# Miniprotein binders against o43061: the designs that were tried, part 47

Target 1, 338 residues: o43061
Amino acid sequence: YNHSPEIQRSVYTLTGLAPSSKMAFVTMLTVRAANGENEVENTQQDWYYNSTRLLVHRLVKFKPTKSKYPVVVLAMKGIDQWKLDQLQEDGAIVKVVDPLYAHEVVDDVNDIALLDSRWSMMFTKLRVFEMYEYDRICFLDSDILPIKKMDKVFDVHQLSYSKDSVLFPPTLFYKPRRSIFWRRFTEEFAAYGLTRDDLYPYVFAAVSDPGMWHETPPPFKDYFNAGLFVFKPLKAHYKRLMALARFPKLYDNANMMEQSLLNFAYNSAGAFPWESLDWTFNGLWARKNDLPYLKAVHGKHWQPEGSLGYDEDTSKLWWDAFQEMQTYHDQQRNADLY
Key: E = the ipSAE of ESMFold2; O = the ipSAE of OpenDDE; V2 = 0.75 times the mean of E and O plus 0.25 times the DockQ between their complexes.

## First folded at step 20 (miniprotein)

Design aa4 (at its last fold request DockQ between E and O 0.63; V2 from the best seeds 0.62)
Fold by OpenDDE base, fold request of step 23:
Structure aa4 (fold): chain B 338 residues (1-338), chain A 83 residues (1-83)
Amino acid sequence: as target 1 above (338 residues)
Amino acid sequence: SQLASTVSVLLFLAAWLIRRAERLLKRGDFESALEELERALQWLQSALELARQLGDEDLIREAEDLLRKAEELIQDARQLAES
C-alpha cells in the first residue's frame, strides 16, 4: 500500500493500537422506506434483514469467519420485534436507535442534491458515532459478507498532533451548488465549542472506493467507502460531525449521502485525515481474481443476473453462504425438537 | 411471524435454485441442474413442514406447487442426461 494518503507525517504522530476489551463489529438495520424506488427486489423479501442475519451468522457462528468480538446491530426504531428477537438468537447485541432525519440534521434540506425518500434517513448511520461504550468500532454495511476472519481490521493507528506543530487549520475546498468557483473552508474548532485537545487523539480508518470494476489489486483513490470503517467513538467527534452535517454544501450536497459527509470530515487534506485500511477488508466490485485476497466482499450479491454490479462468482459465493446459514438454522431447529 | 418469515425465505431460496437449475438445463449442464434441484427439494420439504406447523394454507400451497415443479424438472433432467 504505497499510496496510503501519507497523513502529513510532519504534523501528526501515528501510534499503533493493541486490541482492547471494548471493540465491536457494528452494523445497521434500517426500516425500508415504503416509497423507495422500484428496486425490482422481490417485495416479499427483506434482503437487508436477510443480509444482516448472514453478516451476524458469519461473525458469530460460522467457524471460518467467526470473530472473538461482539456484533452489534443498530436497529432503527419501528423494526418488527420478531426480527430483533431473531437477531438476538443469532447472537447479536441488538440496540434500538431513533432515526436521524435529514430535516433534523440539515439547516436547509434544499441543499441536498436529491430529495429522495432514501435520503431522509441517510444520517441514521451517524448513530454509530454515539456508541461511547466502545473504544473502537468496525462499522459494516449489512451487504458485507465476511469470507475470512476480519479481526485484524481493528489493527489501526491512533492519530495525535505534535504539540510543537502550529497546526495551521488545513483549508478544504468545496464547490457550492450552482457556483463556478471553489470556496475555502477553514475549520474552526471553537465554532463547535471544542478545543484541539478535545478532538485528538482520534481513530478513523476506511478502504479506498474504486467506484467501478477494477484490476487486482484495485487502484487507490483518495476517497473511501463508508460501508466499512474503523473508528474510536468520541463525543467531540460526534459533535463535530453533526455540526458539519448541517451544511451539505461542504460535502458535495450530500451526493453520496453520509459517505460524502464522512469523506469531507475525514478528508486527507483536512484536520482529521482518514487512515487507509487494506483493500481486502472491503471487496467492492469484487470479481473472481480478487477473491483469493479478500476477507470480505461488499455488494448486493443476492440480486439477479442483469443487475448493476452483478458478478456470477460473487453471487454464487453469497448464495452458498446464505444456504449454509439456513442449513445451520434447520439443524438447530431439528435438534431442539428431539 | 418469525416462522412465516422462515418459510417465505425457504420458499424463495427453493424457487431461486429451481430457476438456476432451469438455466443449467438449457446450457446442457444436467448434473449441476440435478444437484440444484435436489437442494431445492430439501428446502421445500423444510418449508412445507414449517408451513404445516403454522397452518398457513397459502404457504402450504406455494410449497406444494414448487415441489411439483422441482419434481417435474428432475424428471426432465434425468431424461435429458440419459439421452
Scores: ipSAE 0.594, ipTM 0.848, lowest interface PAE 0.8, mean pLDDT 89
Fold by ESMFold2, fold request of step 23:
Structure aa4 (fold): chain B 338 residues (1-338), chain A 83 residues (1-83)
Amino acid sequence: as target 1 above (338 residues)
Amino acid sequence: SQLASTVSVLLFLAAWLIRRAERLLKRGDFESALEELERALQWLQSALELARQLGDEDLIREAEDLLRKAEELIQDARQLAES
């Protein structure tokens, strides 16, 4: 209701940003989830690794989607060295990171609605916010497949506060579990050891999450998907994120916790609203009618018919891309023999 | 190992191509089904060679089973596309 474009303009000044040589695409490769030691041994295929390879290939080697910016893979400690070596040969910069465990981040792990091994390391994605060597990062989940040039995703704005916003205490908004009503949390920057000026200007942009069954183009929803976002790594914002992460009751919706944390921290009604990127950069639940417009499709498209959310057109798109990557590598191997 | 991972992904890719070809046959698109099956054969030949290099009898058997299925479907598709 108070998210109208005219009201939003009254509180923030936007400054467009030119491309910079310190921009990068960053993705993350984690260890395989364990459902018990025996379940891991039943799969010979690491789809997360293979989808990461495909993403790297599409941004580094495949001419129709190749980027002029470096591609960095943040690899969680414990991934086999041969996987890291292959990603480096594919053209990625590979950096190994320590996991961030939930018990190291939150004050009380019992406040996490769904506490199991799946969630114990979910905060590791926050390591991307510590990459201060870059001026701007586009993070993307490894199950995102570029199908057109992606570099314009960096065409975002610096966001700053309106002078009038200083007259009101900074407020965050959250929705308690299983409630339809929003509530308030007053934010005190001094509690972080920061001032308002330490936190501005900032960059944070993402694509609206349209939900499972949407039109083409999808309707805007004031909730973004954390599978793709563009931001400037800033120490003040990392401090803020870590402070907010302590209190899962404010953001945990018993689903994708890192996504709910980021939506809480950059809520459009709060002190640091997110910038909306064009929907075509992160095609969620994509269908045939979306494909002519999308620059990237997002999903586990390798999954077979019968899987929840299976779509034949996006499945073919993904497997065609995977075959092109395999053909590329076969051709390189043959060239190396001569 | 890296080689076992490569064989596994090629077998999954081939199986996906075969399943897609079956759907195309049911819809009467015999030319597209043949294209998918011919791609599946190429990946299966690569997978089988690597599986033999590994000496992994389970992977060899899986590749051979998929090869037989793909060849049977190619025969079926060519017969159905006749005029």
Scores: ipSAE 0.644, ipTM 0.893, lowest interface PAE 1.4, mean pLDDT 83
ESMFold2, look of step 20: ipSAE 0.421; ipTM 0.815
ESMFold2 (binder alone), look of step 20: mean pLDDT 88; pTM 0.852
OpenDDE base, look of step 20: ipSAE 0.000; ipTM 0.197
ESMFold2, fold request of step 23: ipSAE 0.475, 0.553; ipTM 0.837, 0.863
ESMFold2 (binder alone), fold request of step 23: mean pLDDT 89, 89, 89; pTM 0.866, 0.869, 0.863
OpenDDE base, fold request of step 23: ipSAE 0.571, 0.572; ipTM 0.837, 0.837

Design aa5 (at its last look DockQ between E and O 0.02; V2 from the best seeds 0.00; counts 0 for: pae E 17.6 > 1.5, off the site)
Fold by ESMFold2, look of step 20:
Structure aa5 (fold): chain B 338 residues (1-338), chain A 82 residues (1-82)
Amino acid sequence: as target 1 above (338 residues)
Amino acid sequence: DLASTVSVLLFLAAWLIRRAERLLKRGDFESALEELERALQWLQSALELARQLGDEDLIREAEDLLRKAEELIQDARQLAES
């Protein structure tokens, strides 16, 4: 393969990247996930915080999975400062963000099927789309564990508009919660303060969500998991997402709400279809037969036997990884005593 | 994705067919025929694309909906002429 700058520039133009492109891995830590706000969250003993630390360790310190790109933790305002300090010491760039409350996003909060603080945590995830200092971001949930190098996740296409590229006119559909009928939604980009052309080119790639236990490899499903996605933060796309988020009837269904919003906005039948990323970057419902191929395993692996989605092999991987991180820090502490 | 396009066309056609059934029950045979003829257009497109994909489940669904629409058209024409 060739290291010539001329050839590298040609490859970068095909992907829409320049040689100086700025990439980052980004995860988010919310107050509810880190500090607990009720008895159930208190009994979880900050495992999301622990999982965030492990993700950072795997991308920053652990040689077999270490990335050459920075790792950013978007921390919701209200997380204890000592946790933020620890994540920074672990090697993350920590950026504190204000939450996005449902009343700030949705035109009428009575349109939400179930109003609680989970909506605010889901909307706050949209802050990642405002990180315009990066040319490409790989967002990943804090319960994702890298087990192989992840940097090739950024090798995705820049998608451009072409009026000749679709068989049928792009059309979005949604199924209202209380209806048996699908309904058409026609986008009027001027209502967003945009033209359609403002939204091209773009980048959005994610892994198909199998939704259940599966064979290896999992079957493709035209619905992606929002736990990992690669995108270019663009002001026009953020404006579009915020405009669509105003109307929860478009995405309020049986699935996670931010995942439903993104699947609606980037639906394969619409004007901005998502790109299918290699399944090995986001190993959902993973079992032993998947592990030789996976670059990352996704799940609440700290949970005990009998929990939904429990698998003994992925649980062992997580606990071994957690122990390795603890050993790393013990060794650093002992080295400092000399 | 082509398979997603076929699935949406089949959903839309099924919706038009159900609306046409309600129009027939109300005695609005002319409106029912208009809805059914639109559904046939979408079903013919969906069937062509499903065959291009080679997806047997989509082909079968399109053919089933096409048969249903044709039956309702026959029913509507008989009622409208009487």
Scores: ipSAE 0.000, ipTM 0.125, lowest interface PAE 17.6, mean pLDDT 80
Fold by OpenDDE base, look of step 20:
Structure aa5 (fold): chain B 338 residues (1-338), chain A 82 residues (1-82)
Amino acid sequence: as target 1 above (338 residues)
Amino acid sequence: DLASTVSVLLFLAAWLIRRAERLLKRGDFESALEELERALQWLQSALELARQLGDEDLIREAEDLLRKAEELIQDARQLAES
């Protein structure tokens, strides 16, 4: 896989984006797929909800990480109203969205590598691409914890197609499951009922995924994590994404779900190569040595010792942040009572 | 999975067909024919696999695209001879 991202990027004109008042941080709160058997443990804390609250708190209330930009929570239909009300009280804009079911997105669901109840609704994250009211969105997974101001994440470029490019049309390669041979995919915009002018200029930026524990700084890999990305919502790009989403075989049988799709759609060798954000905006597999540099840490840091990706320092950092949020709310409630 | 293989083949064939249509509009009949012939091969494979699956919707889609590819091949040949 000779990805020559630099060669492909050289055919585009990079233009800095002016500041816009129509920028937002967006996260998603999903309904836990009822694992059919253990619905009975109603008593387990919804850690994704708690993590979402913490993210909102950090971006809206907590002075060291408070953003000037609005925070939107896309809540999947079926989330308890009291959770939505609490997130609004925390200062989020709550928008309820219908799920995107895998069977509605994909022509053949059997092409999905993992067919579980959790995966059936994972494409709901693609609803962020329909938020056309904003000029730029920074999407964040709910398990991202801001530790410094993140507002500079929006300092990205728009890419325009260079007319002087003599290069061959971008060609992607995919390997269908169980295939020995790589297949070539050359993209034709007219297949989507789109022109090139409908699709350019575009914005899509993300952080390289190290995939495991790493040195500081992490090595660059031509594969990005879909837990944080900055883009411009465009109808043409949503239409394109949904067209590609129909065929999991193009994007590693959705092995990493929406991340697989996005890495295909914004592949460095494709027509819409992703822009690399500074690694400090999405601290994946972070440890103590990374913390001085990071603006955010990303992981399920509430998990106990022995969990995959557990780190004592980042776990403590998350719990300290969670306790600060609880203390803040306790103080606010007490202040409203007097 | 055979159904998903069919869907990908149909997608790729439809893509080639549309590319060929643009090549025809540009007067590149030879390149258009080459792409249409490739699309035809993929569609034949897709149709056979769809039949093996017994998926009537995939069969219909494959047949529709096959017809379109054949029509464009005829158009391309006529234009190349003119």
Scores: ipSAE 0.000, ipTM 0.207, lowest interface PAE 12.4, mean pLDDT 85
ESMFold2 (binder alone), look of step 20: mean pLDDT 86; pTM 0.822

Design aa6 (at its last look DockQ between E and O 0.01; V2 from the best seeds 0.00; counts 0 for: pae O 15.2 > 1.5, off the site)
Fold by ESMFold2, look of step 20:
Structure aa6 (fold): chain B 338 residues (1-338), chain A 83 residues (1-83)
Amino acid sequence: as target 1 above (338 residues)
Amino acid sequence: SMKASQVSVLLFLAAWLIRRAERLLKRGDFESALEELERALQWLQSALELARQLGDEDLIREAEDLLRKAEELIQDARQLAES
């Protein structure tokens, strides 16, 4: 192509606007209801707050694990304001959300296997699926501790409907409690006010859950842990999730809370199979041999010896991280005085 | 309150470090035990200062008890390391 003085070109650019992808790490801080004042329950509530602070610190301030993406804390209504203020000071974006109680979500709460005050808010995590301002979210439970850079977790695929699946159509199954027979669940997207094409493409990726102590690396299981997952928030998928959530009998009577629901909704045999993330992004049942590979360790590592899932090496790792955070804040306060 | 919660967390952290140091002493790892105990002292001094600012007698007493325990263990660890 050669320049010609007779050719007049008009080029309009939209200056000041640029294409961008909005990625975020999102965690959640909930209120635990007490059936009476109980020192143990109050200590556990404070540890979730402290663990949330540590997660924020590791993604925002601590250079070995710092992310270039924002960190959002979804705080359930009723969290003390001073806790919200502190999380914002720590560098998180704090958004207050209304809880989603089991009785508001399911048709019959008696279909839930273990419903008590500690579990009645199990569906509140579903609020993250309403954060449509983001292109991709990595949700993390607040008891996940990053120990290496996490940003590669967003390198996942958009998933599309396959025409080949028509020959072996994707089908969801469930097993009624105390039955040896599986039953089909026929999903009608029109009942949600949706067409099949409204639900594609989608993003949903998670780490396989070993469920117990394991070798390094853990063996793959076709069942994921809902403590960390990467997804694109889509209105159609939220409508679908809320519709499925009505019927706990479809997802093992919510035996594993929202994890049961998500494993049903994104079952590998269904229309929306989950993508497997590298195991190192969500280190479950972790021990010494796992640590050189892990990018994050998942567990209530502040708990004492004798607790379920206790491991001396991950406990030390967590407490060392907590101490580093406390030192950071002490140094920040001293710098502010001078 | 925020300050009372912060004191309680620091005391719990210090208690954890003290228990770990006790196990290290039993295994004969005196230098690691001293490192843990010196970190515990750091947190206990911070906790005690904040507890005194609050005027909370129960938190002050708890911090002082843990400080006394940590200092006793430091003396034990130093004597064992020299032996």
Scores: ipSAE 0.233, ipTM 0.734, lowest interface PAE 4.8, mean pLDDT 83
Fold by OpenDDE base, look of step 20:
Structure aa6 (fold): chain B 338 residues (1-338), chain A 83 residues (1-83)
Amino acid sequence: as target 1 above (338 residues)
Amino acid sequence: SMKASQVSVLLFLAAWLIRRAERLLKRGDFESALEELERALQWLQSALELARQLGDEDLIREAEDLLRKAEELIQDARQLAES
């Protein structure tokens, strides 16, 4: 990953923001790119839909993890209406959004490290940055399972320049694909038609990505997972983000999709360093020893034994949670019938 | 439109790189100037394509003007580097 060795966090002042009534959890439900010919249409369970329902259920209905904040599902255009209706019945606010196609976001799609059908819509997640009706959003991937209350995730800081800070943003370093040399990127806000005052103060917080199996607690890495982040939607930041998104060469040729972009845009050595959230909000590569500490586990825990990242304890945890959701709905249906 | 905004951003970015390259050339850093100008060209090509798709004649003209300037500076930089 193309991270600058410099850390500029000390250049910024931290101010706590009181909880606003305009905070939300947001997840995204995407249309699966039709894999090849053999996706038999109707019979394969949409595990991402099922996982999205489970996430909504945990945040809206399930008492141990129920949040006081609204839950929004950004649904990509083309999702079946019955799925949207069901998510509304589950208590989510459903908002249909148009996809952001890679060819619309990137100058040269050949600069993307992996050109497959899944990558064509990878930037659709960036639609969350247009949700200006909220003061603060916690985005969650649909494969995150809340296991404790997560409402404290919004207890993050607003960052501003210190009075003694340098007038100009620091220089970042990046290494384009096939280049042996590091290049400098010195950000100029005027290049976006923005001023410093348009961009500050800001909020952006995420959890460090361990990248693999780890000890408890995981070691801190100056690289965050884009499966959970808290931010303040600002038009200026969306404009900036979309400007940077044009150039995959800046962010490791999008090797980790939107995560690469976000780690560049909110680089610790950049103009907008990310704030570290407690690791317990996003349990990546979680095992039994992590579970007592975690507020959420993150992974495709519905996958069978033998899958990459399979863990028996987290798999069982997910299936037990899924079954509880089914039982809840069965009980509600029976209660409505009597 | 979102596309029009993207074109404008690309034009600003390219113009910024061109100005940076001009400063690098004045300092005798021809290699760095060429790198910045090559990037500017890529952004301007993208901007021009998007502007054409939009049918915005003003954006097309601005992109073409900046492309010409970048190409001229690339030639200057190459000549200076070979001398």
Scores: ipSAE 0.000, ipTM 0.194, lowest interface PAE 15.2, mean pLDDT 85
ESMFold2 (binder alone), look of step 20: mean pLDDT 88; pTM 0.863

Design aa7 (at its last look DockQ between E and O 0.82; V2 from the best seeds 0.00; counts 0 for: pae E 6.1 > 1.5)
Fold by ESMFold2, look of step 20:
Structure aa7 (fold): chain B 338 residues (1-338), chain A 83 residues (1-83)
Amino acid sequence: as target 1 above (338 residues)
Amino acid sequence: SRLASTVSALLFLAAWLIRRAERLLKRGDFESALEELERALQWLQSALELARQLGDEDLIREAEDLLRKAEELIQDARQLAES
């Protein structure tokens, strides 16, 4: 029908996923696996490394949850080589990434109240939006445990702009600190080197964050959890995210780190609303009544009784999964010796 | 490094199994507690052998302490189950 690049791109994306679409699950592993901001508060073990291995194992090896799609671990430069080698042996594609520092991203570094290490962890995670070799990515925090097949998470619709369907003009809002009133933020796409149409169609989907203990199913809230999200990596959207990241006041001074930025950028009131995924893909504040429905449980379930968000049933699930992974590796070592 | 990470993981798994067994003993489920404790012993024996291969005295001590605790609980559980 048409030979223009915009029309050819639109035809492909308007049909949705096609045969040969390239999907991936992606997680990130950082140099410091710590609960606090210093090494003195760390445990004697790298539990984020352990949980990353478990996530990879559940998506690559464990038959009840195994995916047909590749699993990629984005590892910050400085992770010990033996950890990278182990993750590769576990079946992950390991990609080492350079960190992004606050002085490289934020316009006025003096306005940042947080230590650069927390900001660099947040900004480095944005590199997932540069993985243009994939048609669709599901990003997962390493403390997510798949307990059922996850591959249907990629079955989300593509979002297109239509002037006829806009009842209210899309508007972004932010709240200055200690203000009860929200302020309007008007995007200037030309300042990004873009037109608005360059940003369509797109994909961005996540699970609503209940924020606390909840009934089953949890109530919907118009605020998503950034521990799991599905998107199509697009150069225009990466440019937009990096432009918005320059101004922390727009996203609550990163109070919830990347979650604050992404909820601002894909706010339901804006030009690029997020799409709600079924809650069962990201089980937050999960308890026994949730488990029959959940495809994944999200939390630091290795932590002991008394920890924030502790639940006996999800703790058991995590440790049973960890034991199964160790049994798998023990059996592989025995098989290699015979 | 890799071996030390493996030993640490086995020790944490064994400690979790022991804690679960303690809960089962409190509930009077002595047979289930014994199953968990016997599994913990298998992981602890593996961890101790690997810790000795490392020559890491701290890991050896941790493995031996957990092994002693598991053996004491097994003794308690068997005596209670016979009653």
Scores: ipSAE 0.183, ipTM 0.698, lowest interface PAE 6.1, mean pLDDT 83
Fold by OpenDDE base, look of step 20:
Structure aa7 (fold): chain B 338 residues (1-338), chain A 83 residues (1-83)
Amino acid sequence: as target 1 above (338 residues)
Amino acid sequence: SRLASTVSALLFLAAWLIRRAERLLKRGDFESALEELERALQWLQSALELARQLGDEDLIREAEDLLRKAEELIQDARQLAES
């Protein structure tokens, strides 16, 4: 750890947030960029759509994982209407959103480490930060499978600035692409047209990313996965995020897309350190030994044997869950016919 | 279409069950393999009926091919369990 996150966290007061009826689970369904290969359009199974349906099913219908909170699917503009209708029938609130293109967000797109079709819309996930109708949101990637109730994920803290704390934001360090030297970044809220009071109190919590296969429990790393995070939507924080997003050089040239940006914006040594959620809410690189503890598993578990990150136990878990969802829908169709 | 997507999903699920059953057979777990194959057959029969309703010849063909494969593996599994 290049910085002592604990020291920076000590400058903040932790206040528990009361339960609010204005909490939601939010996922995103994106349009696949047509890779120029002959994707026979009509026959390829949309695994992200299927995974999104499964996530919605687990949170809305499946009794062991059913949540009391609403589930919102942010659907990118251009998704087939029948998919949106199906997700509504599954019990999701569907909200169509315009993409955020990299060239609209970044001052110089050449500062992005990888310029491919996937990166062009990487910032679309940031649309979740505009959902000001909610007091707290838990964002989930569509490849997260709930296996236990997740409602306690919202039991996070609101962070306020200590009265006795130094009024100036801490200095962060970044290494621009092709530079051998670290540079200093001192955040100036006035540069965003914001005051400290506009930005505090805040909520941002996520799970540490192990980055690879791990022991049980995984070791803590001061770097979080952006596949699951809990936050309070605030206009000031969206404005701040968009201001930082302009400069990929600050966040590792977006090497891990929006995850790089979020890890910079909510850096443990920064003005807005992230809160660590229990690892069990986002089971990354999960195996059999992790499953008794996990509330959710995260990965492309539909992939065949031989795929990177394939695990037989988690693959089985996903396909069994998918089968249960299909069985549920078959039973509903039969019930509607009689 | 929604119906075509449902058929495709059932076919993928059945194909996955068949692959799992093949692995179970290789491990000598014939009972578990038969259970998975029977589930696969059920999904494939549903998929085939829906594909016929759609009139999608490609989906019909795929369902029929997987049905044949599942039936062959069921016969193999029964023979191995009786031996």
Scores: ipSAE 0.074, ipTM 0.525, lowest interface PAE 2.6, mean pLDDT 87
ESMFold2 (binder alone), look of step 20: mean pLDDT 89; pTM 0.864

